# Ledger of designs, part 7: VHH binders against Pleckstrin homology domain-containing family S member 1 (PLEKHS1)

Target 1, 116 residues: Pleckstrin homology domain-containing family S member 1 (PLEKHS1), of Homo sapiens (Human) (q5sxh7r14to129)
Amino acid sequence: EVCKQDYFIKSPPSQLFSSVTSWKKRFFILSKAGEKSFSLSYYKDHHHRGSIEIDQNSSVEVGISSQEKMQSVQKMFKCHPDEVMSIRTTNREYFLIGHDREKIKDWVSFMSSFRQ
Key: E = the ipSAE of ESMFold2; O = the ipSAE of OpenDDE; V2 = 0.75 times the mean of E and O plus 0.25 times the DockQ between their complexes.

## First folded at step 4 (VHH)

Design q08 (from qb07 with F27D F29Y Y50S; framework vhh_7qbe_3; at its last look DockQ between E and O 0.08; V2 from the best seeds 0.00; counts 0 for: pae E 13.4 > 2, placed apart)
Fold by ESMFold2-Fast, scan of step 4:
Structure q08 (fold): chain B 116 residues (1-116), chain A 122 residues (1-122)
Amino acid sequence: as target 1 above (116 residues)
Amino acid sequence: QLQLVESGGGLVQAGGSLRLSCTASGDTYSMGWFRQGPGKEREFVASISSSGGSTYYADSVKGRFTISRDNAKNTLYLQMNSLKSEDTAVYYCAASDWYSGFTLDEAEYDYWGKGTRVTVSS
């Protein structure tokens, strides 16, 4: 089942973190994959480009916990920490810029609800 | 440093088959095949998840190519059937740090092989 969908700017791999052009605006669809898991799929021009599996081993939060990374993102995209969400999965962190603090708060709250 | 080495390329007639292999020097997660034909940009061919349970194919190869992996051997495969002249390209093996799920974006792949050449004659 589709739970949420919207546009975000997605972070690149860590070695390209400071390259503004490596961050890409994509359409994201959040679907329930199991009782305590989600699949977050991203699309370009209606074509499925990839998926991130979010489960109980993942963490989702508003902003970026690394101060250095948060400051870099603010400088690159002129955004507030409240407009960014971090998704930490096994072996990788993803950062999504929403440019809408209410949207980010809503998405983070929804995905974090199964941890309680 | 992780190294990827492709093999299995060569000359084959249209309608024929080839199997490409890619051996990694260590553990890998999500992997994929990309190709670049003469006078063309590099394009995505196929991807496979860390466990091998999920695969994804470009529309141009779907139904003809099969991606698979043997994690005990750190080896990725691409079985190419019903080859066409349009499949002529240098084929590249690539590895990413995506543990679960998959990605088609070249920029998400951290390690690349040097490529193996496939030529399909008429």
Scores: ipSAE 0.283, ipTM 0.663, lowest interface PAE 2.7, mean pLDDT 88
Fold by OpenDDE, look of step 5:
Structure q08 (fold): chain B 116 residues (1-116), chain A 122 residues (1-122)
Amino acid sequence: as target 1 above (116 residues)
Amino acid sequence: QLQLVESGGGLVQAGGSLRLSCTASGDTYSMGWFRQGPGKEREFVASISSSGGSTYYADSVKGRFTISRDNAKNTLYLQMNSLKSEDTAVYYCAASDWYSGFTLDEAEYDYWGKGTRVTVSS
């Protein structure tokens, strides 16, 4: 079941965080995997590039909790903090940069409502 | 710090089979196989999640290749059947430190093996 879809700039692994070119624009499809879990798949030119599993152990929020990282992202992409969302899984944190604060808020609210 | 060592490469006739292995010096999360043929760019072959429950294949190898892993042995496998000349390449094992799912993006892998050569003759 497809819930939402949109374009985001996806953060790279932590060791490449400061590499602007390592941040990739992808098309994201959010689908329900269970009652309180989602699969967030991302695509390049209609090709599936990967998936992020979001469950009850994950955290989704607007912005980036680390002020240092948030400032770095703002500097690299000239974006507003509210245009970014964080997805923290058990062993990794993802940052997705959008272009609409209301869309980001909607995505975060939607995922949070089903996981609570 | 983590080391990956591939094995199992060699010469095989078209239509034949070959099984590659990759031994990791420690625990890993997502793992995958890439390959680089003569005069070609390195390309994705297959990826497997940390648990082994999820896999993904390049279109060119779907139905012919099978990726699997034995976490107790810290070993990744690639069963290659119905091999073609275009499968000739150096095959590289790759591993991630924290990515638990499958991924096609090279950047998501943190460690790489030195590769094992597979040659398919017509």
Scores: ipSAE 0.034, ipTM 0.440, lowest interface PAE 2.8, mean pLDDT 91
Fold by ESMFold2, look of step 5:
Order: structure tokens, then sequence, then C-alpha cells
Structure q08 (fold): chain B 116 residues (1-116), chain A 122 residues (1-122)
């Protein structure tokens, strides 16, 4: 069941964080994977590129907690902190940029409310 | 920015062997080898999962080529045995920035090397 879908700019692996060209625009599809979990799949040109598994051990937040990283993203993309969401899983942290603060708020609230 | 550098190409007689290497400037996910012969489209050769536990080969190279990786050195290998003239091509190393399984799909690879030339003499 598809819950939400839209485009975001996705962060690269942490070693490439400061490389603007390593941040990639992807189409994301959020689907329920269980009672309190989601699968966030992403695509380039309709090709499935991977998934982010979001469960009760994950955290989803508006903005980036690290002030240094948030400032870097703001400079790279000229965005407001509430136009970015952070998704931390057990294996990796992801930053998704949507230049629409209401969209970011809606996605974070949606994912957070169903996991509680 | 992740960089991939291939090496090990050269001129070899039919029936011979070569070992290609590809060094990445950082950690990678799925990796693969592609090749492009003169006047041909680039084609899939082999792919290996992020951990190295799963591999997949094009039918044309099965049993002759072996893909492997050393994640401690960020290096991908292609051992090519029993080479044929049809294997003549520029060989490209490729890496995904998030996909962990093997894949034949060129579009799944985000980073590409400049290629290393392999010429097999008839």
Amino acid sequence: as target 1 above (116 residues)
Amino acid sequence: QLQLVESGGGLVQAGGSLRLSCTASGDTYSMGWFRQGPGKEREFVASISSSGGSTYYADSVKGRFTISRDNAKNTLYLQMNSLKSEDTAVYYCAASDWYSGFTLDEAEYDYWGKGTRVTVSS
C-alpha cells in the first residue's frame, strides 16, 4: 500500500557528504511494511535503486541535529532547516531535501505518528 | 566525490589471461564490470554484491571470468581466462552509491571509471 510519494534530494554515503554532485534527486515511495513500520523505496528514471526500512528503532526528524551538518546543507542547497528531514536507521543516516517545508512536516509527522 | 580507477588492461593473445583491477577512493556498495567493443553498445560483464557474497555473470563470460572484491582495499577485480577475440573491449568499473545486491542494470551504477583497454589478438 502506497502511503506517500514525491521527489527528494537524497544524501550520499557519509564520506561524500560535502560533495554537492553526490547528492541525488530520487523519486520516493513510502509504503506500509508492517503495523509500525514503513519501507521507503527510491527510484531513478523508474528503476528501483534501494529502500530505507523505517521501524520503531529508527528516528525521523525535521532538520539535521548536527549544527555543522545543517549549516553545510543550507549553504549547499540554500534551504531552510525545516525543508530537510533526517532518517536515522541502525545502519545509516539519510538526509532528504524537499524545498517545501509543509511537505517535510507532513512526511515526518506521518511516519512518526504511525510508529508510536 | 567517489573515483574509480581501472588498471591491468593490455594486449594478450587468444587463450591467454589478464587480471583487471579497479580501485575506489572510498567505500562502495554493489560493483560491476561492463565492456564496450569497437562499434558496439556497452554491455554487462559481471556484478558483485556489496559484501562480495553474491555474484552474477553474463552468459558470454561464465566459467572464464571471475569477479571478486577486497573491501579492505576498496578494490574490485576481474580475472579473465581463456580470452577470445570477442572479449576485445574497453572494460569499465562501476559502483552503486546505495544498492547492495548484484545488478545487471547499467542505470543502477552511479560511478564509472574511465576504462581500461583489453585487446585480444587472433
Scores: ipSAE 0.000, ipTM 0.121, lowest interface PAE 13.4, mean pLDDT 84
ESMFold2 (binder alone), look of step 5: mean pLDDT 85; pTM 0.873

Design q17 (from qb07 with F102W; framework vhh_7qbe_3)
Fold by ESMFold2-Fast, scan of step 4:
Formats: C-alpha cells, sequence, structure tokens
Structure q17 (fold): chain B 116 residues (1-116), chain A 122 residues (1-122)
C-alpha cells in the first residue's frame, strides 16, 4: 500500500556530505511494510534505486539536530530547517529536503504517529 | 578497518550452479553484489537490507540468483543457478556502514572486497 509520494533532495554518504552535486533529487514512495513499519523507496527516471526501512526503532524529525550539519545544508541549498526532515535508522541518518514546511511536517507526523 | 573477503568463485559449465560467500570482519548494514565482465563496466547484481527482509535484483539475474545473509556469521551469500556465459565476471561484495535498506547505487557502499572470479564455459 502506497501512503505518500513526492520529490525530495536526498543526502549522500557522509564522506560526500559537503558536495552539492552528490545530493540528488529523487522521487520517493512511502509504503506500509508491516503494522509498525514503512518502506521508503526512491526512484530515478522511473527506475527503482533503493529503499530505506523505517520501523519503530527509527527516528523521524523536522530539521537536523546537529547545528553544524544544519548550517551546512542551509548554506548549500538555501532552505529553512522546517523544510528538511531527518530519518535515523539503525543509528544512521538520512536528510531529505522538501522546500515546503507543511509537506515536511505532514510526512514527519504521519510516520511518527504510525510507528509509535 | 572493516574488510570484506569473497570466496566461492571458479570455473563452471553453462547451466551449472555456484555459491559465493563474503565475510565481513565486523558489523555491516546494507550489502550487495556487483560484477565486472571482460571488457565491460561494473554492474549491479543484487542487494539486501540489514534485516534480510528486503532484496533487489538486476533484471538479468532475477529468478536465477538469490542473495541472503547470516548476520550471526557476518556473511553475505549469492546463490547462482542456471549460469550463462554472460555471467562470466569478477564478483565484488560491497557493504554500507550506514544504509539500512537495499540500494543499487555504488556511492552508498563504503566498503568493497577485492573480488572473486566466476568463469562460465559452454
Amino acid sequence: as target 1 above (116 residues)
Amino acid sequence: QLQLVESGGGLVQAGGSLRLSCTASGFTFSMGWFRQGPGKEREFVASISYSGGSTYYADSVKGRFTISRDNAKNTLYLQMNSLKSEDTAVYYCAASDWYSGWTLDEAEYDYWGKGTRVTVSS
């Protein structure tokens, strides 16, 4: 079951964090994987490129808790913290830039309420 | 430093089977197999999530290859059935220290093995 879908700019691996061109605009589809889990799949030109597992042990939040990383992202993409979501799975983080604070709030609230 | 060691490659006749293994010296999240054939660029083969609950396969190997993992042994497997001459390649094991799902993007993998050679003869 597809729950949500939209475009976001996805963060690269940590060693490429400061490389603007390594952050990629991808189409994301959020699907229910279990009663308390989601699969967040991303696509390039209609080709499935990857999937992020989000479960009750994952953390989904608005903005980036690291002040240094948040400032870096704001400088690179000229975005407000409210336009970014952080997904932490297995003690690792992904950052998605949506350029729409209500969209980010909606996605974060949906994933947080379901997996609680 | 994390190391990945592949094994199980060899010479096999078309229609045969091989099982590749990749042992990690420590904890890994997402893992995958890539291959590079003679005179070709490296291509994606299969990927598996940390839990083993999600897998993805290249169209060229779907239905013939099966990726699996044993986290207690820090080992990734690739069961290759119905082998074709086009499967001849050096097979590389790859691992992420941060990506929890599956991915076919090379940039998402932080660690790579040295490869194991598979030759399929007619």
Scores: ipSAE 0.105, ipTM 0.567, lowest interface PAE 5.3, mean pLDDT 87

Design q22 (from qb07 with T103S; framework vhh_7qbe_3)
Fold by ESMFold2-Fast, scan of step 4:
Structure q22 (fold): chain B 116 residues (1-116), chain A 122 residues (1-122)
Amino acid sequence: as target 1 above (116 residues)
Amino acid sequence: QLQLVESGGGLVQAGGSLRLSCTASGFTFSMGWFRQGPGKEREFVASISYSGGSTYYADSVKGRFTISRDNAKNTLYLQMNSLKSEDTAVYYCAASDWYSGFSLDEAEYDYWGKGTRVTVSS
């Protein structure tokens, strides 16, 4: 079941974090994978490029907890913290820039609904 | 640094099977197989998430190849069936220490093996 879909700018691997051109605009589809889990798949030109598994052990937040990383992203993309979401899975982080604070809040609330 | 060691390559007749293995010296998240044939660019073959719950295959190998992993052994596998001459390539194991899903993008893999050669004769 598809729950949500939209475009976001996706963070690169950590070694390329400060390279603006390494952040890529992708189409994201959030689907229910199990009763307490989601699959967040991303696409380029209708071709599946990857997925992020989101479960009870994942955390999804508005903004970036690291002030240093948040400031870096704001300088690169001219965005406010409310326009960014962080997804942490298995002690790793992904950052998605939406340029729309209401959409980011909606996505974060939806994915965070099965905490504990 | 994390090391990846591939094994299982060799010479096989068309229609045959091979099983490739890749052992990591430590913990990995997502893993994948890429290949480079003679005179061609490196291309994606298959990828698997850390849990093994998500897999993705290139259209050229879908239905013939199966990717799997054994996290207790830090080992990735590629079962290759119904091999074709077009499958002749050096096969590379790739791993990420930060991405838990699957990915077709080379840039999302931090570690690469040296490759194992597969030759499929007609």
Scores: ipSAE 0.047, ipTM 0.540, lowest interface PAE 5.7, mean pLDDT 87

Design q23 (from qb07 with S100T F102Y A107D; framework vhh_7qbe_3)
Fold by ESMFold2-Fast, scan of step 4:
Structure q23 (fold): chain B 116 residues (1-116), chain A 122 residues (1-122)
Amino acid sequence: as target 1 above (116 residues)
Amino acid sequence: QLQLVESGGGLVQAGGSLRLSCTASGFTFSMGWFRQGPGKEREFVASISYSGGSTYYADSVKGRFTISRDNAKNTLYLQMNSLKSEDTAVYYCAASDWYTGYTLDEDEYDYWGKGTRVTVSS
């Protein structure tokens, strides 16, 4: 079942973090994958590009906990921390920029409510 | 740095089968197979999530190839059935150190093997 869908700018691998052109605008679809898990799939021009597995061991937060990374993202995209979502899985992290505080808070709240 | 070593390539008749392996020197997250045929750009073949619970295939190989992994052995596999001349390529193993799902984007893979050659004769 599809739960949510929207556009976000997705972070690249850590070695390309400071390369603004390596951050890509993608269409994201959030689907329930199990009782305590989600699949976050992303697309370009209706073509599937990837999927992020979100489960009990993942954390989803508003903003970026690293001050250095948060400041870097704010400089590159001129966004507020409330417009960014952090997804951390198995000690790795992804950042999604929504440029809409209510959308980000809604997505984070939704995913957090099911993971407990 | 993480090393990926592919094996299993070779010469095979059209309609035949081959099993490729890729052994990583350490822990990996998302993994995938890419290939590059003679005179062509590198293209996506298949990807698998860390858990092995989700996989994705290029349309050209769907139904013929199966990607799988054995995390205890740090090994990725590609079972290739019903091989065609168009499958002739150097096959590359790729791994991510940060992505846990599956992905078709080359930019999401941090480590690459040097490739193993597959030749399908007519």
Scores: ipSAE 0.013, ipTM 0.301, lowest interface PAE 8.5, mean pLDDT 85

Design q24 (from qb07 with W98Y Y99W; framework vhh_7qbe_3)
Fold by ESMFold2-Fast, scan of step 4:
Structure q24 (fold): chain B 116 residues (1-116), chain A 122 residues (1-122)
Amino acid sequence: as target 1 above (116 residues)
Amino acid sequence: QLQLVESGGGLVQAGGSLRLSCTASGFTFSMGWFRQGPGKEREFVASISYSGGSTYYADSVKGRFTISRDNAKNTLYLQMNSLKSEDTAVYYCAASDYWSGFTLDEAEYDYWGKGTRVTVSS
């Protein structure tokens, strides 16, 4: 079951965090994987390129809790904290830039409503 | 720090089977297999999430190859059946410490093995 879909700019691995060209615009599809879990899949030109497993141990938040990382992202992409969501799964953190405050709020609220 | 070591390559006749293994020196998240044939660019073969719940295959190998993992042994496997001459390549094991699911993007893999050679005779 597809729950949500939209374009976001996705973060690279932490080693490439400050490299603007390493952040890529991708189409994302959020699907239910279980009663309390989701699969977040990303695509390039209609080709499935990867996925993130989101479960009850994951956290999804508006903005980036690290002040240094948030300021870096704002400088690189000219965005506000409300236009970014953070997804943390088992000591891994992903950042998605939506350039739409209500869209980010909607996605975060949706995923959070089904998890502890 | 993290090392990946492939094994299981060799010579096999068309229609035969081989199982490749890749042992990691430590914990890994998503893992995958890539290959590079003579005179060709490196291409994606298969990927698997940490839990093993999500797998993805290149169209050229779908239905013939099966990717699996044993997290207790830090080992990734590729079972290759119905081998064709076009499967002749050096097979590389790759690991990402970033993605919890799977990824086909070569650039998203942080660690790579040195490869194991597979030659399929016609």
Scores: ipSAE 0.318, ipTM 0.667, lowest interface PAE 3.1, mean pLDDT 88

Design q27 (framework vhh_7qbe_3)
Fold by ESMFold2-Fast, scan of step 4:
Structure q27 (fold): chain B 116 residues (1-116), chain A 121 residues (1-121)
Amino acid sequence: as target 1 above (116 residues)
Amino acid sequence: QLQLVESGGGLVQAGGSLRLSCTASGFTFSMGWFRQGPGKEREFVASISYSGGSTYYADSVKGRFTISRDNAKNTLYLQMNSLKSEDTAVYYCAADWYSGFTLDEAEYDYWGKGTRVTVSS
């Protein structure tokens, strides 16, 4: 079932972190994948471009805990920390930039509700 | 919030030229120009990708207008040549976080307040 959907700018792989053009605006759809897990799928022009699996081993937070990375993202995108969410999975860390601080807080809260 | 400020508008005679500028207070990916003439809906004029490698123009301005950008200055330009009375409008600068280009008004997240262009006969 689809729970939430919206546009965010998605971080590239760590090797390309400082390459501004490697961060891409994508349409994200959050769906329930299991009883306490989600699938966050992203699209460009209705074409599926990838998915992030979010479960009890994942961490979802507002902002970026690394000061160095947070400062880099603020410099690249002129955004506030509250406009960013961090998703850490077993194989990668993702950063999603939105335009709305309350929206980011809402998404983080929703995805964290079943991991407590 | 990202702020966009347009400049360069004014009164110009038909057949003349004018260059519009738009400065952004921060980073932008795709940028474009839109306009709204008296008694009309807002319409697309031109768009440009971050690298400048892709540009798109409305049929009504193709061959007369040139869009360009200077990323070091966070500035977007619109060079308008062979101006017609029909080009009279308020011109708006728009930006989004998409790394490509777009023709869709709905894909632009940030807008300037506009600069007025009046073309006299």
Scores: ipSAE 0.000, ipTM 0.105, lowest interface PAE 15.2, mean pLDDT 83

Design q32 (framework vhh_7qbe_3)
Fold by ESMFold2-Fast, scan of step 4:
Structure q32 (fold): chain B 116 residues (1-116), chain A 121 residues (1-121)
Amino acid sequence: as target 1 above (116 residues)
Amino acid sequence: QLQLVESGGGLVQAGGSLRLSCTASGFTFSMGWFRQGPGKEREFVASISYSGGSTYYADSVKGRFTISRDNAKNTLYLQMNSLKSEDTAVYYCAADSTYWFTLDEAEYDYWGKGTRVTVSS
């Protein structure tokens, strides 16, 4: 079942982190995958491009806990920390830049509701 | 239908300043400024997210131009400082009602008719 959907600018792999053109705007769909897990899938022009599995061992938070990375993102996009969410899985960290503080807060809260 | 109306263009001396405005007839998400100089393709100048918290600038204008918006007035602004002859162009306001933020010209659905800026030295 689809829980939430919206557009975000998605971070690239770590080696391309400082390349602004490597951050891509994608349409994201958050769906319930299991009792305490979600699948966050992203699309370009209605074509599925990838998915992020979010479970009880994943970390989801507003902003970026690394000051160096947060400062870099703020410099590249001139955004506020509360317009960004961080998703850390076992294999990778993702950063999604939104354009509405309340939207980011809502998404983070929703995904965190099953991990407390 | 959504309409965008630009104003504030004119003739200014190099090193001077101008402030452009763009008023929308309705709700917009992402907004931006583009420009087209004599004999050139239209190019990106600056973009701003719905909240105003995220902005992005072309390297050629970074540090000199400031984009801002007033959602209560449905108005987008471009403060242009330290103007150069290379800034001479028709400036276009653009809006997208679908995306919260975009840097791609092709994703803006609504465009104004432009306002002319001439910088002389």
Scores: ipSAE 0.000, ipTM 0.134, lowest interface PAE 13.4, mean pLDDT 83

Design q33 (from qb07 with S96E D97S W98P Y99T S100R G101Y; framework vhh_7qbe_3)
Fold by ESMFold2-Fast, scan of step 4:
Structure q33 (fold): chain B 116 residues (1-116), chain A 122 residues (1-122)
Amino acid sequence: as target 1 above (116 residues)
Amino acid sequence: QLQLVESGGGLVQAGGSLRLSCTASGFTFSMGWFRQGPGKEREFVASISYSGGSTYYADSVKGRFTISRDNAKNTLYLQMNSLKSEDTAVYYCAAESPTRYFTLDEAEYDYWGKGTRVTVSS
């Protein structure tokens, strides 16, 4: 079941964090994977590029808790914290830039509605 | 409605320089310049990411043109140096939204200006 879909700029692996060209725009599809879990899949030209598994052990929030990383992202993309969401999983942390405060708020609230 | 207004076009001698500007009435994501010469198809000239960290150029203008932007002023620039007669065209500013069907590799431009004319004489 597809819940939400939209475009975001996705962060690269941590070693490439400061490389602007390594951040990529992808089409994201959020689907229910279970009662308290989601699968967030991202695509380029309708080709699946990867998935982020979000469950009760994941953290989803508006902005970036690390002030250093938040300031870096604001400088690179000229965005406000409310236009960014952070997803922390057991594999890694992801930062998604939406350039739309209401869109980010809506996505974070939706994914948080089933978490404890 | 988002509006894009180009300026800076005019008549210039071959080997000369011009700077084009494009001012947006609101927030824009990725932006680019396209041109259409007399009797030719519209072609891509240059594009720039929102942060300014990524720029792309058509082979025909690489090394001669420089794209830049000032997000505080909602303004896009194209610095054109070493102009050639084949650069004669109407130059269009284009902007995209980070929504439906967009990718960085296949950017679709949602908003277009009416163009500014550049004539390069011998």
Scores: ipSAE 0.000, ipTM 0.124, lowest interface PAE 13.6, mean pLDDT 82

Design q34 (from qb07 with W98Y Y99G S100T G101V F102Y T103E A107S; framework vhh_7qbe_3)
Fold by ESMFold2-Fast, scan of step 4:
Structure q34 (fold): chain B 116 residues (1-116), chain A 122 residues (1-122)
Amino acid sequence: as target 1 above (116 residues)
Amino acid sequence: QLQLVESGGGLVQAGGSLRLSCTASGFTFSMGWFRQGPGKEREFVASISYSGGSTYYADSVKGRFTISRDNAKNTLYLQMNSLKSEDTAVYYCAASDYGTVYELDESEYDYWGKGTRVTVSS
């Protein structure tokens, strides 16, 4: 079941964090994967490129908790903290830039509604 | 300085089979195959987690291709069955420093091979 979909700029692996060109605009689809879990899949030109599993052990929040990383992202993309969401999984942390604080707030609230 | 070397490419008839290999010079976490056909962008083909417990495929290859790995040999495989002319491409092996993501796009991979060419004749 599809819950939400929209475009975001997605962070690269940590080794490429400071490379602006390594951050990619992708189309994201949020689907319910289980009773308290989601699958966040991202696409380029309708081709599935990757998925982020969001469950009870993940955290989703507005902005970036690391001050150093938040400042770096603001400098690279000229954005406000309210226009960014962080998704932390067991594997890694993802940062999604939406350039729309209401959109980010809506997505974070939705994904947090059934999680710890 | 991790190096990936692909092998097994060649010319094959439509409906035929081919097995690609990729050997890494050291330890790898998640691995995957990408391809680039004539006049097309590079696209995802398949990925596999470190344990081999999770595999993911592009819709265009599901049911025809099988990805597998042998960690003792630092080798990744792609078994390609029921080949179509649309599968003609240079196939690239890629490796990531992350072991638990399900299906990865190009930006998730840290290391890339130089590619091996597959040509499927009709």
Scores: ipSAE 0.015, ipTM 0.221, lowest interface PAE 8.3, mean pLDDT 84

Design q35 (framework vhh_7yz9_2)
Fold by ESMFold2-Fast, scan of step 4:
Structure q35 (fold): chain B 116 residues (1-116), chain A 124 residues (1-124)
Amino acid sequence: as target 1 above (116 residues)
Amino acid sequence: QWQLVESGGGLVQAGGSLRLSCTASGFTFSSYAMGWYRQTAGNEREWVAFITSGGSTTYADSVKGRFTISRDNAKNTVYLQMNSLKPEDTAVYYCAASDWYSGFTLDEAEYDYWGQGTPVTVSS
């Protein structure tokens, strides 16, 4: 079941965080993976590039809790904290830039519903 | 093929207002970020305002609080509402379109499509 889909700019691994060209615009599809989990798959030109598994152990939040990282992202992409979401998994932390505060709020609220 | 057509420029007194419009055709407007740039004779183009496909806006410090950028996807049009105009706002104003990723550097080279420009003259 596809729940949501939209474009975001996806963060690179932490060692490439300050490299603007390492952040990639991808089309994201959020699907129900289980009763309490989602799969967030991302694509370039219809080709699957990766997936983020979101479950009860994942954290989904508006903005970036690290002030240094948040300020860096604001300078690189001319965005506000409420236009960014953070997804922390067991393997990695992802930052998705949406440039739309209502879109980010909607996506975060939807994915957070399973953690209540 | 594609085009961006600006309108609404002209002569105005300092302290006055103008609204520029830029209508797009030949590409999927709703998927593009839109920007306004301006250029005075003998100088490089400078960025003025930016609006993402989702509607988030950013402004140059020189125009922040005075100018407002907005868009109407149903009309394939981006607007620049210019209030409290100053003589130093005198320039040719250009509408530009970029795919969402390339629009974030504010560099004119990151824009895919450009309008022909509309002149704005603010008299003291």
Scores: ipSAE 0.000, ipTM 0.100, lowest interface PAE 14.2, mean pLDDT 83

Design q36 (framework vhh_vobarilizumab_d1)
Fold by ESMFold2-Fast, scan of step 4:
Structure q36 (fold): chain B 116 residues (1-116), chain A 124 residues (1-124)
Amino acid sequence: as target 1 above (116 residues)
Amino acid sequence: EVQLVESGGGLVQPGGSLRLSCAASGFTFSSYAMAWYRQAPGKGRELVAGITSGGSTSYADSVKGRFTISRDNAKNTLYLQMNSLRPEDTAVYYCAASDWYSGFTLDEAEYDYWGQGTLVTVSS
């Protein structure tokens, strides 16, 4: 089941963090993968490009906890911390820029409500 | 911590050979599609060769028959064997990894992990 879908700008791996062109606008689809887990799939031109598995071992929060990274993102994308979502998995950390405070709060609350 | 570390670059004369290596760590290497990209001074990045998790390969027309891409999943290492090198092959060579579901992609934007590059200079 598709729960939510929208566009976000997705972070690159940490080695490319400061490269603006390495951040990519993708269409994201959030689907239930299990009772307390989600699959967040991202697409370019209707082609599936990857998926982020969000389960009880993941953390989803508004903003970026690292002050240095948050300041860097604000400078690169002219966004407020409330317009950014952080997803930490066992493999890596993702940052999604929505440029919409209410959208980010809605997505974080939705994913958090099932994992607590 | 995810890392891709390239090595094997250097100065070589036209007609010579070099073998590049890319040591991967911090992710499940065997599940990822891998590629070699290069960037000559003043130019954009271009795909040189790619290999899927299953071992299927693709090459740029300019390097077909001269370059060979291969991988060793037991060693988490990607290789590029470069033969019959030309001055036009002078570039910084980058290793890249993608978890793209269809295996290999030519779209550089979809490679999640990139190395810092290794310089190859072909000159007399």
Scores: ipSAE 0.014, ipTM 0.162, lowest interface PAE 8.0, mean pLDDT 84

